# Designs tried in a protein design chat: VH-VL binders against o27280. Part 14

Target 1, 266 residues: o27280
Amino acid sequence: MDSMNVPEVLEIKRIVEESESVKTFIFSWDFRREVRPGQFVMVWDFRDEKPMSVSLIDPVRSEIGISIRRVGEFTDRVHGLSEGDLLGIRGPYGRGFELMGRDILLVGGGIGMAPLAALADEATARGMRVDALVAARTADELLFLDRLEAAGVNISTCTDDGSCGFKGFAHERLLTLEENHDMAAVCGPEPMMFQVMRILDERDVPAQLSLERYMKCAVGICGQCCLDDTGFRVCAEGPVFWSQELSRVREFGRYRRDPAGRRVPW

## First folded at step 1 (VH-VL)

Design bB2 (framework fv_bamlanivimab)
Fold by ESMFold2-Fast, scan of step 1:
Structure bB2 (fold): chain C 266 residues (1-266), chain A 120 residues (1-120), chain B 107 residues (1-107)
Amino acid sequence: as target 1 above (266 residues)
Amino acid sequence: QVQLVQSGAEVKKPGSSVKVSCKASGGTFSSYTISWVRQAPGQGLEWMGRIIPILGIANYAQKFQGRVTITADKSTSTAYMELSSLRSEDTAVYYCARETYDSSGYFDYWGQGTAVTVSS
Amino acid sequence: DIQMTQSPSSLSASVGDRVTITCRASQSISSYLSWYQQKPGKAPKLLIYAASSLQSGVPSRFSGSGSGTDFTLTITSLQPEDFATYYCQQSYSTPLTFGQGTKVEIK
């Protein structure tokens, strides 16, 4: 669609403060332009444009939400905006999550819970049983717990410091959970996703993982975007991928790429 | 409208291989999983395997592991099923079928079927 | 592998009859069950998914129920075009497996 590639200037209808570092910006949305959990939009502040995952999809109120973590100059400027201010939104882009089966495990770390919160809403609306493992460094950084509870999601938490729930990392908590699921969806820091994927693969649970670091490539910002040993083109099909192919990628969980495309260890 | 169109009927000798095609039209080929299901004369339906074109990954029923290969060509929106070391008991109609992405593995669209006869 | 057993294997009915077909799984499959209709020389057609959800475009006289191991397909007020073979299918675990089929014949 032509309108998909040109930013539409939208008014910030509502801002939800999720934590000291995360805000959700809510906009009126025309759902003739479909949007699904796992997709992202380009957010333009009239100076710079950055990709952000869609965290709320509400066709009843005709609203979408995007959750933004404060990490640099662009996000600092956007966090300084108020209800009634304007932002440019272009998209949606990327492949969303696919739902299958009757029960799903969501494993989210930090801001990775944002696309999973939207997925949880869709899964519960379709009658699926949803279990969520929400991981963060501290209790104050756990995101969307109230939204997940309101949606009827069964929540487990873990924090590195033990301030809420299990003391430890997401994969360590997952090892203590014995329930099988028809599928899983995972989003968070790449090392966490790699460890979780290993466990789910061993349990024969198909998982979809969101590779947020490749979102800029999906909108054509770079000419080549592929995973190392497979020749797999993440910019064409990402950011959401099934776990089976990712287990063959030497880069996944071990390396990232710098602006020149060189491998750099985590 | 989504449509799956399969290649024509084949007659093969025991020990040979057969490769059946399934061309998808309407909708995004990569957003669906394509399964292969066969039906021997007068018998029920038997699932052989599937391919997830977005990843190029195939899964097979254990009974067919080592004899069946399922592939996809995204540029032509075509899935393929190749079955080797054919025996008379492989005589069947072979169907391709689409699994919905928001489902529990059910098939909402089917190809018309390809009759494969293995005669000695 | 999960075994699916249908009952009866065949039945004779008249137009206007209420037809009931049952399907039993060898282990619990929750609600991961679909029903298909197949006419001679044709590919199967999806009728019901998730045990009780009616596929778009399928007449409302078809309904599904059940969970766990026992499932039922009901056809209310059988029509001439409903004489066919019906299959249940589980999608709880691979390999995906089908029942042996139930043939609904004209009395």
Scores: ipSAE 0.000, ipTM 0.397, lowest interface PAE 14.7, mean pLDDT 81

Design bB3 (framework fv_bamlanivimab)
Fold by ESMFold2-Fast, scan of step 1:
Structure bB3 (fold): chain C 266 residues (1-266), chain A 119 residues (1-119), chain B 107 residues (1-107)
Amino acid sequence: as target 1 above (266 residues)
Amino acid sequence: QVQLVQSGAEVKKPGSSVKVSCKASGGTFSSYTISWVRQAPGQGLEWMGRIIPILGIANYAQKFQGRVTITADKSTSTAYMELSSLRSEDTAVYYCARDQYSSGWEDYWGQGTAVTVSS
Amino acid sequence: DIQMTQSPSSLSASVGDRVTITCRASQSISSYLSWYQQKPGKAPKLLIYAASSLQSGVPSRFSGSGSGTDFTLTITSLQPEDFATYYCQQSYSTPLTFGQGTKVEIK
């Protein structure tokens, strides 16, 4: 019997090209091993292992999808794979998103839309009203718009360069939106998430935020997923946190790690 | 208790091959990876490669690729490392070690096998 | 390949001393760093994994810290059984690579 700590070798069933730099890899999955939106898996190409968010959860077809952005050596190799090739998958790991209330705001930046796309599917299946603010640098980098539209999601877009929707950053667009929500879920670059969290906090909207840092420190490792100052361990308790939890962390939104692992301001 | 037990010392001629065994007892053999690490006299540790027994898939350091073969027999819970075209520089103690997640932290080590390559 | 460099290559210490050993990676390895202790004629023993996690059965006087490229192993109140050679190892990418070792000797 397979366990969460042993990789299962799975055949790539289907590949969806989401953009020039992002692909979704789809695998058959045995749903006796539950997967929730916001959880991640370790993807192993038989050389290196990297954490990736689950972006599709389809019990009807018995499939999961994992969306991967091409950004380095490992992801370049994985992007070179074809339908029928093999990858090792361990997991799922981490805390998933929790849904509450009747309506939800999703705020996603870049590849951060991947876990939020899976959440949108679950929220709409539960009969919730879903509003999504999808942010990217350019129109070509906006992800999952067709999938969100097909699910009945109300979509707002913003791009840094103004090539689609609002010209500006996610938090600037959020300031122009007046609808209230019972909760929000946020995933993207940490400075974006920090600014979005502050606005939602002022509006008394409880938010869950997914931290990329936790995924870097999967299977109980610390390092970049450990938040200095308070001794808070993201890798043990993440990747999804309520905004109230993050408000007590001095490092969140203020500091990042450079390539040497040193703390530097954003 | 988890234990890795390696085969005995070997003396080999240059140009020959050596095959070292590593038998695992305690724990589940297939739940882990087995790495091979060597140490020349008075020198540091050098990783050679690893195998994931449940998959039969091995990874090798480029320096040894083409000369090293790592295999495993799940039925006997035994991993093997075969090094060919031996040189005097291959004189070393060869260790097997296991990790729990294919992540490369080696929680248990074999006692080592001394391989001497001498004319 | 990722190169691991330890400092110092050797040090002399007395029982009760605080000992610090550093390890530097040639590129970021996140927290995929382990520390091993090796005594003469014996196999290495895992002390710390994932940069800061203490292996079961290892005394609490051993601790690890760091992330990215810079890592530290600390031994508080050195004991007679702690005189050994210590190695760091990265497991971020294959091939896995070790530092050159730090020998801790009696002063």
Scores: ipSAE 0.000, ipTM 0.379, lowest interface PAE 19.4, mean pLDDT 81

Design bB4 (framework fv_bamlanivimab)
Fold by ESMFold2-Fast, scan of step 1:
Structure bB4 (fold): chain C 266 residues (1-266), chain A 119 residues (1-119), chain B 107 residues (1-107)
Amino acid sequence: as target 1 above (266 residues)
Amino acid sequence: QVQLVQSGAEVKKPGSSVKVSCKASGGTFSSYTISWVRQAPGQGLEWMGRIIPILGIANYAQKFQGRVTITADKSTSTAYMELSSLRSEDTAVYYCARSEGYDYSFDYWGQGTAVTVSS
Amino acid sequence: DIQMTQSPSSLSASVGDRVTITCRASQSISSYLSWYQQKPGKAPKLLIYAASSLQSGVPSRFSGSGSGTDFTLTITSLQPEDFATYYCQQSYSTPLTFGQGTKVEIK
């Protein structure tokens, strides 16, 4: 990690507007530093540093992409940047996704499709059958449909308001879909991931889930990544976990912690 | 060059347990799923369960749930199947078989371990 | 559990014959079906995976077809080494299940 802890100042080569609230920032990358789907980088705007999942991995063009949703002061500043501007990038960090079998189900909610888009590229390049369930509140918040379609992914959509595809939540849509997957990868809001995990467990589909709140654990920063509430705090390497690991975590999908360390419902 | 080598034949008494080993060579052990399949004399093939060594996850057929335990030791590239409360109908040849990842097309099989349950 | 039923349970054939074995699943398994050959005293050998894909090293006289619930294994010109028992197996859902077997005997 020591050499990975020094940020490189990189020029924004290209910006892709994915939606009104999401942009993908593309940088030239030296692939002597390997990066895999499910890993993240620390993005530094010379004031604050935040973890962001890698959403594009392109060794042919020597590029990586980082998709950022506008949700606060840091992301507002980054969204104000233009091609040619500079950002500090360090990493990659964390446990990436593992690909096994002939077919994979991807279940993504909102910005959670970002790491799954990179995974879809790798899975299709390996000759796997890829089915993606893309979920959002509204049609204009569905992400990466053009990339997934171009990669030959079989796409299903759902929106809370019914503006595209199935009207309802990701887990409700999943109940109406084919059950024949060797594995699944899931990323999105924690309550969504919990419900999806339960369905996949019932179907005997092994799943990997990516949890943003555990990105700091993967970097080695203490706190904000407790897995057990038995009096001993267990921090596991993240952000990607197998469903069997998460099924033992009392707080997964049920509780988060406030600044005082108290459990509060989602 | 890929081989699965199983432990030798066992003769057991009713009510005892048996533990059969399956050592993998010639491939990356952690990228395989190892299943156990048995065959009673003159009968067909019956899947008992599988383990995914990289996950430590084992699944069992309902018929064997509570009596079978499948484990793996990644350091020795060896999978184990332990069957308890043995009865005469457990007399069979027990095979380990590998598949790559979660694709359950069994491309390599162990030679089989004969387990005889008699008093 | 998904039940796999093979037909016939046994058949008699001569060298050079075309042999067809069918396998039916109790529910749709898409293309998650494999075919195996087993000779007496030996472990099974994979012939076909994904319903129709020939395993490396397996002679081209073996072929598989079908999807959903109905599957077929065909041997186009039976050779002396092909007299064996053949099993289908679904890999769609656990528990993994095999057909009861089809014994191909010398006529």
Scores: ipSAE 0.006, ipTM 0.395, lowest interface PAE 16.5, mean pLDDT 83

Design bB5 (framework fv_bamlanivimab)
Fold by ESMFold2-Fast, scan of step 1:
Structure bB5 (fold): chain C 266 residues (1-266), chain A 122 residues (1-122), chain B 107 residues (1-107)
Amino acid sequence: as target 1 above (266 residues)
Amino acid sequence: QVQLVQSGAEVKKPGSSVKVSCKASGGTFSSYTISWVRQAPGQGLEWMGRIIPILGIANYAQKFQGRVTITADKSTSTAYMELSSLRSEDTAVYYCARDTGYSSSPDAFDIWGQGTAVTVSS
Amino acid sequence: DIQMTQSPSSLSASVGDRVTITCRASQSISSYLSWYQQKPGKAPKLLIYAASSLQSGVPSRFSGSGSGTDFTLTITSLQPEDFATYYCQQSYSTPLTFGQGTKVEIK
């Protein structure tokens, strides 16, 4: 049976405050429903439903975690909830990350670290060497540093304002880092991911990138998920794509869509 | 392991429609796309379209646009392909196939149904 | 639409022969190519995905190579059970397209 498409009402077991604007909501989970890093779930507050990446996958404790940034009415309401309150969860959905090789690089920007934190847990549990570049606008927006450190991840940070680590953008920091990885996983703002992808392509490091557009398309009309000259639909093949797949898409990193579906430069 | 089992052979008149089913057993139905591929007698393979069950979204080859509808019933783990305005050249074996395109596995048709023979005759 | 062209359309070979089948795409498809085997009256069976990766359970005498526009399927030592038609398929862009097929007949 396909229980993934029926919302299950779950009790919030624990809430972790990751920053002033980000909380992780933890639920008991039946792992007969497989969930992989890079997949998302639909979170229902009994009024609206929104897609959220899975940021914790813990089959030993039988728990999943969902990290939510406060950005609007829905997320404001969810942030107002307490342990013991109920949310509807449907899923998981989408293509997750694939682990390959022995040494991997994670590059995350802001809330994009959420799915990468789950991937880091799996990779370190498998005995892989994990290097993570954690990027944000300011030090207060760097996420999961303590969790990554506890997992044995080698962490580099950068902030746009220089308040923690390297002063600059993720791609500028990446140019100063060691080049010998078997694969990379990247999640964050699309312009950041585009620049990082270009550098990884020059280094012949295969990369997987998670596109936020895919998750938005899961709750809306698929027309806005159509990538340009290849006819490749983000919602059909995502949210995680190999860099080779995205290199053929002219729109990636250059344009976004407004509510009317018109191309607008980043 | 996942198996795909299709409905039985059909004989249809020109101008009618046919609806073929494809039932998945084992595994999670929603974690894969289901494609429909046909093969006319003595001919090669022709992709018709696919459905992404998790989103309820289907896409089609332009040749079949307007005549083909692909749907899925998640409660019964069954995908359907309906082809309308049938012509004699629609005589073919119709296959459903699992495509791992939106899962973590590389894209390929790794599991196929046994095929459904559809004959269109006057 | 991306056109896939196979060569040859048919061939006859003896048990133990090395057989090569080529597939050409009308534009670059990188490594987004799969190979299938189809026996008379049966559904196709996946042999190779991502141009060169052997599907689990498929004998090691089968291999794939190539990238961009030119791809090859090789059977290093043909067996009687390898009588079949072989198809290449691109997954680079929709609509997904197949080659016309190559029929391999045992002499």
Scores: ipSAE 0.000, ipTM 0.391, lowest interface PAE 16.4, mean pLDDT 82

Design bB6 (framework fv_bamlanivimab)
Fold by ESMFold2-Fast, scan of step 1:
Structure bB6 (fold): chain C 266 residues (1-266), chain A 121 residues (1-121), chain B 107 residues (1-107)
Amino acid sequence: as target 1 above (266 residues)
Amino acid sequence: QVQLVQSGAEVKKPGSSVKVSCKASGGTFSSYTISWVRQAPGQGLEWMGRIIPILGIANYAQKFQGRVTITADKSTSTAYMELSSLRSEDTAVYYCARGGDYEPYYYMDVWGQGTAVTVSS
Amino acid sequence: DIQMTQSPSSLSASVGDRVTITCRASQSISSYLSWYQQKPGKAPKLLIYAASSLQSGVPSRFSGSGSGTDFTLTITSLQPEDFATYYCQQSYSTPLTFGQGTKVEIK
């Protein structure tokens, strides 16, 4: 087939402003290329390509949405586009989330709520009970609250500054929440995901975690994909991993690699 | 290079409680797990429980649930194990041990020197 | 609870001998197994973690192997300081559990 490895030039059908720094770009999509929550696409602005998580999957309307945070030259250019402009989309890539049981906990930090918003839609459509812990630095950086509420999700929030919900970090809020979930899905900064994973492991809740840094490896654009002490082939098997797979990785949540390959703390 | 230093030996009466301390020095305390393991005279090693100090979460072996409490004070880099309703079979050496560099693997790479607790009338 | 069984419970050996100790888990624990050495009156010392990884500072004559349910500790050329009790320990799930121990005695 190879159709997913060739960029398709798509018209931006609609743009949703999620926050001052995040926009969702919506495209008509041919679902002969099936897309699942937790997968990503390569977005090409005809100059550079970057991996972006799929945040909306709507087969009824034949649409996908891609949520992009403004963090550099590429994303600044994409944020400057308007409805009717063109982008190249290649994919989808990566392993998506798996759903099991009747009750799921979603824990998202910042833009990490993007793939979890798509997962929430699938879980609710499947008849699951969904609880979401949405974390951010400040209230205006909390994402997708309206979509989650419309989907019937039970929402808890926390902000570092206390401007909305619990004042504190995601793992601190999680310690005060109900423990009765069949599974969890977690996406956000690695230090947050590490702390959340430890709590869920102690509660015997199986969790899937989505690792942002490993999305690039699925298309062969980086050398940072090897997990230090396992030799695990992350670019072939990520970005979504079960917590039991990550529990052997000493680098997860503690340090990262700079461009020279040196260990740096988070 | 972290070192774990435990409090001194104790002799207790049946029905009383004992609280053993474990102070970390020379390294990071809160990012590692601290386990408590005991050894009765002439017997093997028995895990009692652990704490993850940064999270404040403690887990216990079922045999000790209700009688053991493991706590940590990050400001003094000290972990504590308190065992209540002491019986003669609680006579043992009690060790604290730090989880290894590969947390959350829960391997114990640094051990305290041990605290002898004797329960007798 | 995951039960850990060591074999043998004790053995007699001479300096220079190759010593092998086995450890069997009651269910699969992947590679979440450590080996410890304990001398009389002392705290245990970590030798091997993750089934086969040698702890820093431990002599290369010690090695570990195995995965799943069956694990082995090998001492290639026994030295006088190696006469001790050895324990395996699983860290796959709580409660953490130890084998009953293997005492290595001088012949």
Scores: ipSAE 0.005, ipTM 0.401, lowest interface PAE 15.1, mean pLDDT 81

Design bB7 (framework fv_bamlanivimab)
Fold by ESMFold2-Fast, scan of step 1:
Structure bB7 (fold): chain C 266 residues (1-266), chain A 118 residues (1-118), chain B 107 residues (1-107)
Amino acid sequence: as target 1 above (266 residues)
Amino acid sequence: QVQLVQSGAEVKKPGSSVKVSCKASGGTFSSYTISWVRQAPGQGLEWMGRIIPILGIANYAQKFQGRVTITADKSTSTAYMELSSLRSEDTAVYYCATSDYGGEFDYWGQGTAVTVSS
Amino acid sequence: DIQMTQSPSSLSASVGDRVTITCRASQSISSYLSWYQQKPGKAPKLLIYAASSLQSGVPSRFSGSGSGTDFTLTITSLQPEDFATYYCQQSYSTPLTFGQGTKVEIK
């Protein structure tokens, strides 16, 4: 079954409303199939299938959570579902984050906090000190603050409009944080990740970054989620990359691809 | 396309300092990371450091730490490299170069000859 | 710091020859390796980036190969304008470091 790469039809056990536009869908999970922070699953609504990062990994309750932002037709339909409804889940896929050292900095923007919330849980369970910089446009778009606080994470916030914490962008806030970390993990809009990566590189902090671009192939066989210059396929090689791997990608942080494959500014 | 234009040749006394400029045009200055690379007569290329102008952050090769300062002025689209406590061994051609962060230097300035002599 | 070792330090060749220059990194740099050409009195010119990607406007007789620690620049049919010094450079981590250079001289 599992080896067949077939979607498993699972009941939505619980739905957590994280914000006006983000919900976390929680399912019972058999942890004979290991799931690690940074991995993704394919979510099937019996019409279309989309990749989503795993945001909760709870072996004690035998649950996983998948956080989904309302962005288009597929996510609109999924957001309309209720507890007890069914979704198909395939995976997990991709390489997850690697943890090393004694302390870690998490830098997340918007929905990018989803895989980082799962990572925070694992890092805390390993006895690491966790600092998180949570960024959003406004205070009501900051995600997982309560969950991070409950896990014992040291939280800094920034919002573009100054409605919570530092007024400004994630990289501007990071410049005011002068503590060294053994590693960092970054997930969010590519322009944010690019700027953060540059600062961490300057500070000689090894960083892992998660590229959550649209993937048309769940198993990484097709090259549709490909990076320029390196030829990396995000769904096969990623979505998590070390900063040294991303420094060679000309597209990273500057532009994305539209449905026709044309370069479009962020 | 990008063009880098550097300041003219300098002759300096030992113990003095030199400040070389690199003016960028043909793009947006904030899109560049500017590195400084020097070459002593008959020698190879030596990376000194870089600046990320949009952030105002610079990093340096350890050999030059404490003696080199790299800055940028976004209003004039100009990067600067200042080297202090000059020695005769600092006689070299100094280049500025742009990269797409990865260090592939697509565009180079014409070079600035700095001669340190008594 | 990552040390880059080029060989040979110089070579003599004739127009039409196949020229091979090698570069070795002191640790794995994946494919974060560029090759430059420098002519007397001029700034270096980028030929190859990401170990094997040809820079726009560079003749197809130039090619790069390798990954990890061992890299090669090949010129398949040397032309008069190719007599120059060639440098490899790693961009895997700071400080960015160059090889010592290989001078390609007329035979």
Scores: ipSAE 0.007, ipTM 0.418, lowest interface PAE 13.3, mean pLDDT 81

Design bB8 (framework fv_bamlanivimab)
Fold by ESMFold2-Fast, scan of step 1:
Structure bB8 (fold): chain C 266 residues (1-266), chain A 121 residues (1-121), chain B 107 residues (1-107)
Amino acid sequence: as target 1 above (266 residues)
Amino acid sequence: QVQLVQSGAEVKKPGSSVKVSCKASGGTFSSYTISWVRQAPGQGLEWMGRIIPILGIANYAQKFQGRVTITADKSTSTAYMELSSLRSEDTAVYYCARDRSYDSSGPFDYWGQGTAVTVSS
Amino acid sequence: DIQMTQSPSSLSASVGDRVTITCRASQSISSYLSWYQQKPGKAPKLLIYAASSLQSGVPSRFSGSGSGTDFTLTITSLQPEDFATYYCQQSYSTPLTFGQGTKVEIK
């Protein structure tokens, strides 16, 4: 009933169309079950179950939001749903972002802005100065600009084709930004995150990165978790990692995992 | 408009090498992966390998072990595929193709026009 | 390596016909499947990605379905420009592999 491992069937209260390919599904949420930015939930359409990052955390309205990009059969079916329809939600799962200092840089690519939008809300509520670098291939793929602006976030944009803001990639734009930050949070395609991490490391800015491929490990569905010599479970560390942790991971930026957990080259 | 423009047709002798180029324009070169796919006359499509310029990493199909090298020159936005120890079976049209996603292989949303390579004695 | 097998290898059809092409993977590839159209002397063109998503600019008569190991491309009302060879491709793991192709010929 109340178990994180049993889906709760929730009614879609509201749907926000973020772009042609992205929708945010909003549900009433009992905040006695805490949700943190950077955590994810399993979304069940009564056929398949997929991990999705939480993009809105609103305890004032008692709502959470889950942003979903239309990329395949599962997401196509979910995008076909209407307000009043039902979805199963299980979670939250995973390690969320930690906030420290007074100033934070957010670097998001595409749908990676979803967990960062929730983080921006928390950071601004704490009185932090928030700068966001929002990156996408084209202007119509830039996400959450209206939400970030409403929250008082200082926004820089870049698109590969130059259709909005800086023409180029997130890491190229970052090289032209000269402001120091106490920390950064990064979410987007892994090659983008790798390049951004390297620049932030050179600038001595501690960064947290959210890795989609670790979401299955966080729920333990990618195989059995191993116990260490002290008897504690050692899996489910992600999806959020500090940059110093990822610098030592041989796979980061070089390999990915398939659904069976097999190591596959990029 | 993204465009991939390949070098012109080549006629090579068995045992020689060929180097085909693929110049990208209309988009930022390093944000995408570039794959090389060949097609022998009357045959299907065969993936040879790819390069991820942002990571500096190339990987190859095992069939071409030791014979294929894929490189990229970011300053000229050009990817290269070099195939050595040419055999008559290497006669094919060679395509470069751009991966749509930064974070996974395929789909190939843009293709070069193809380069005909003929290996004959 | 993941083997991709298409059925049929060729078919004959008339304008206005409904055409169905199937593609089978030797192991589960989830939804990491694309469909391409190739005309003689030209590079392939992307039609469908992620098993069922229609590429921008591709006519709505084309649709894709399936997941796991079994996938289908459907052309609802065949047009003269649709006579071509069609290929499925998995992007689940390297090496990337294509089906052998299905040639759609005029009857």
Scores: ipSAE 0.005, ipTM 0.414, lowest interface PAE 13.1, mean pLDDT 81

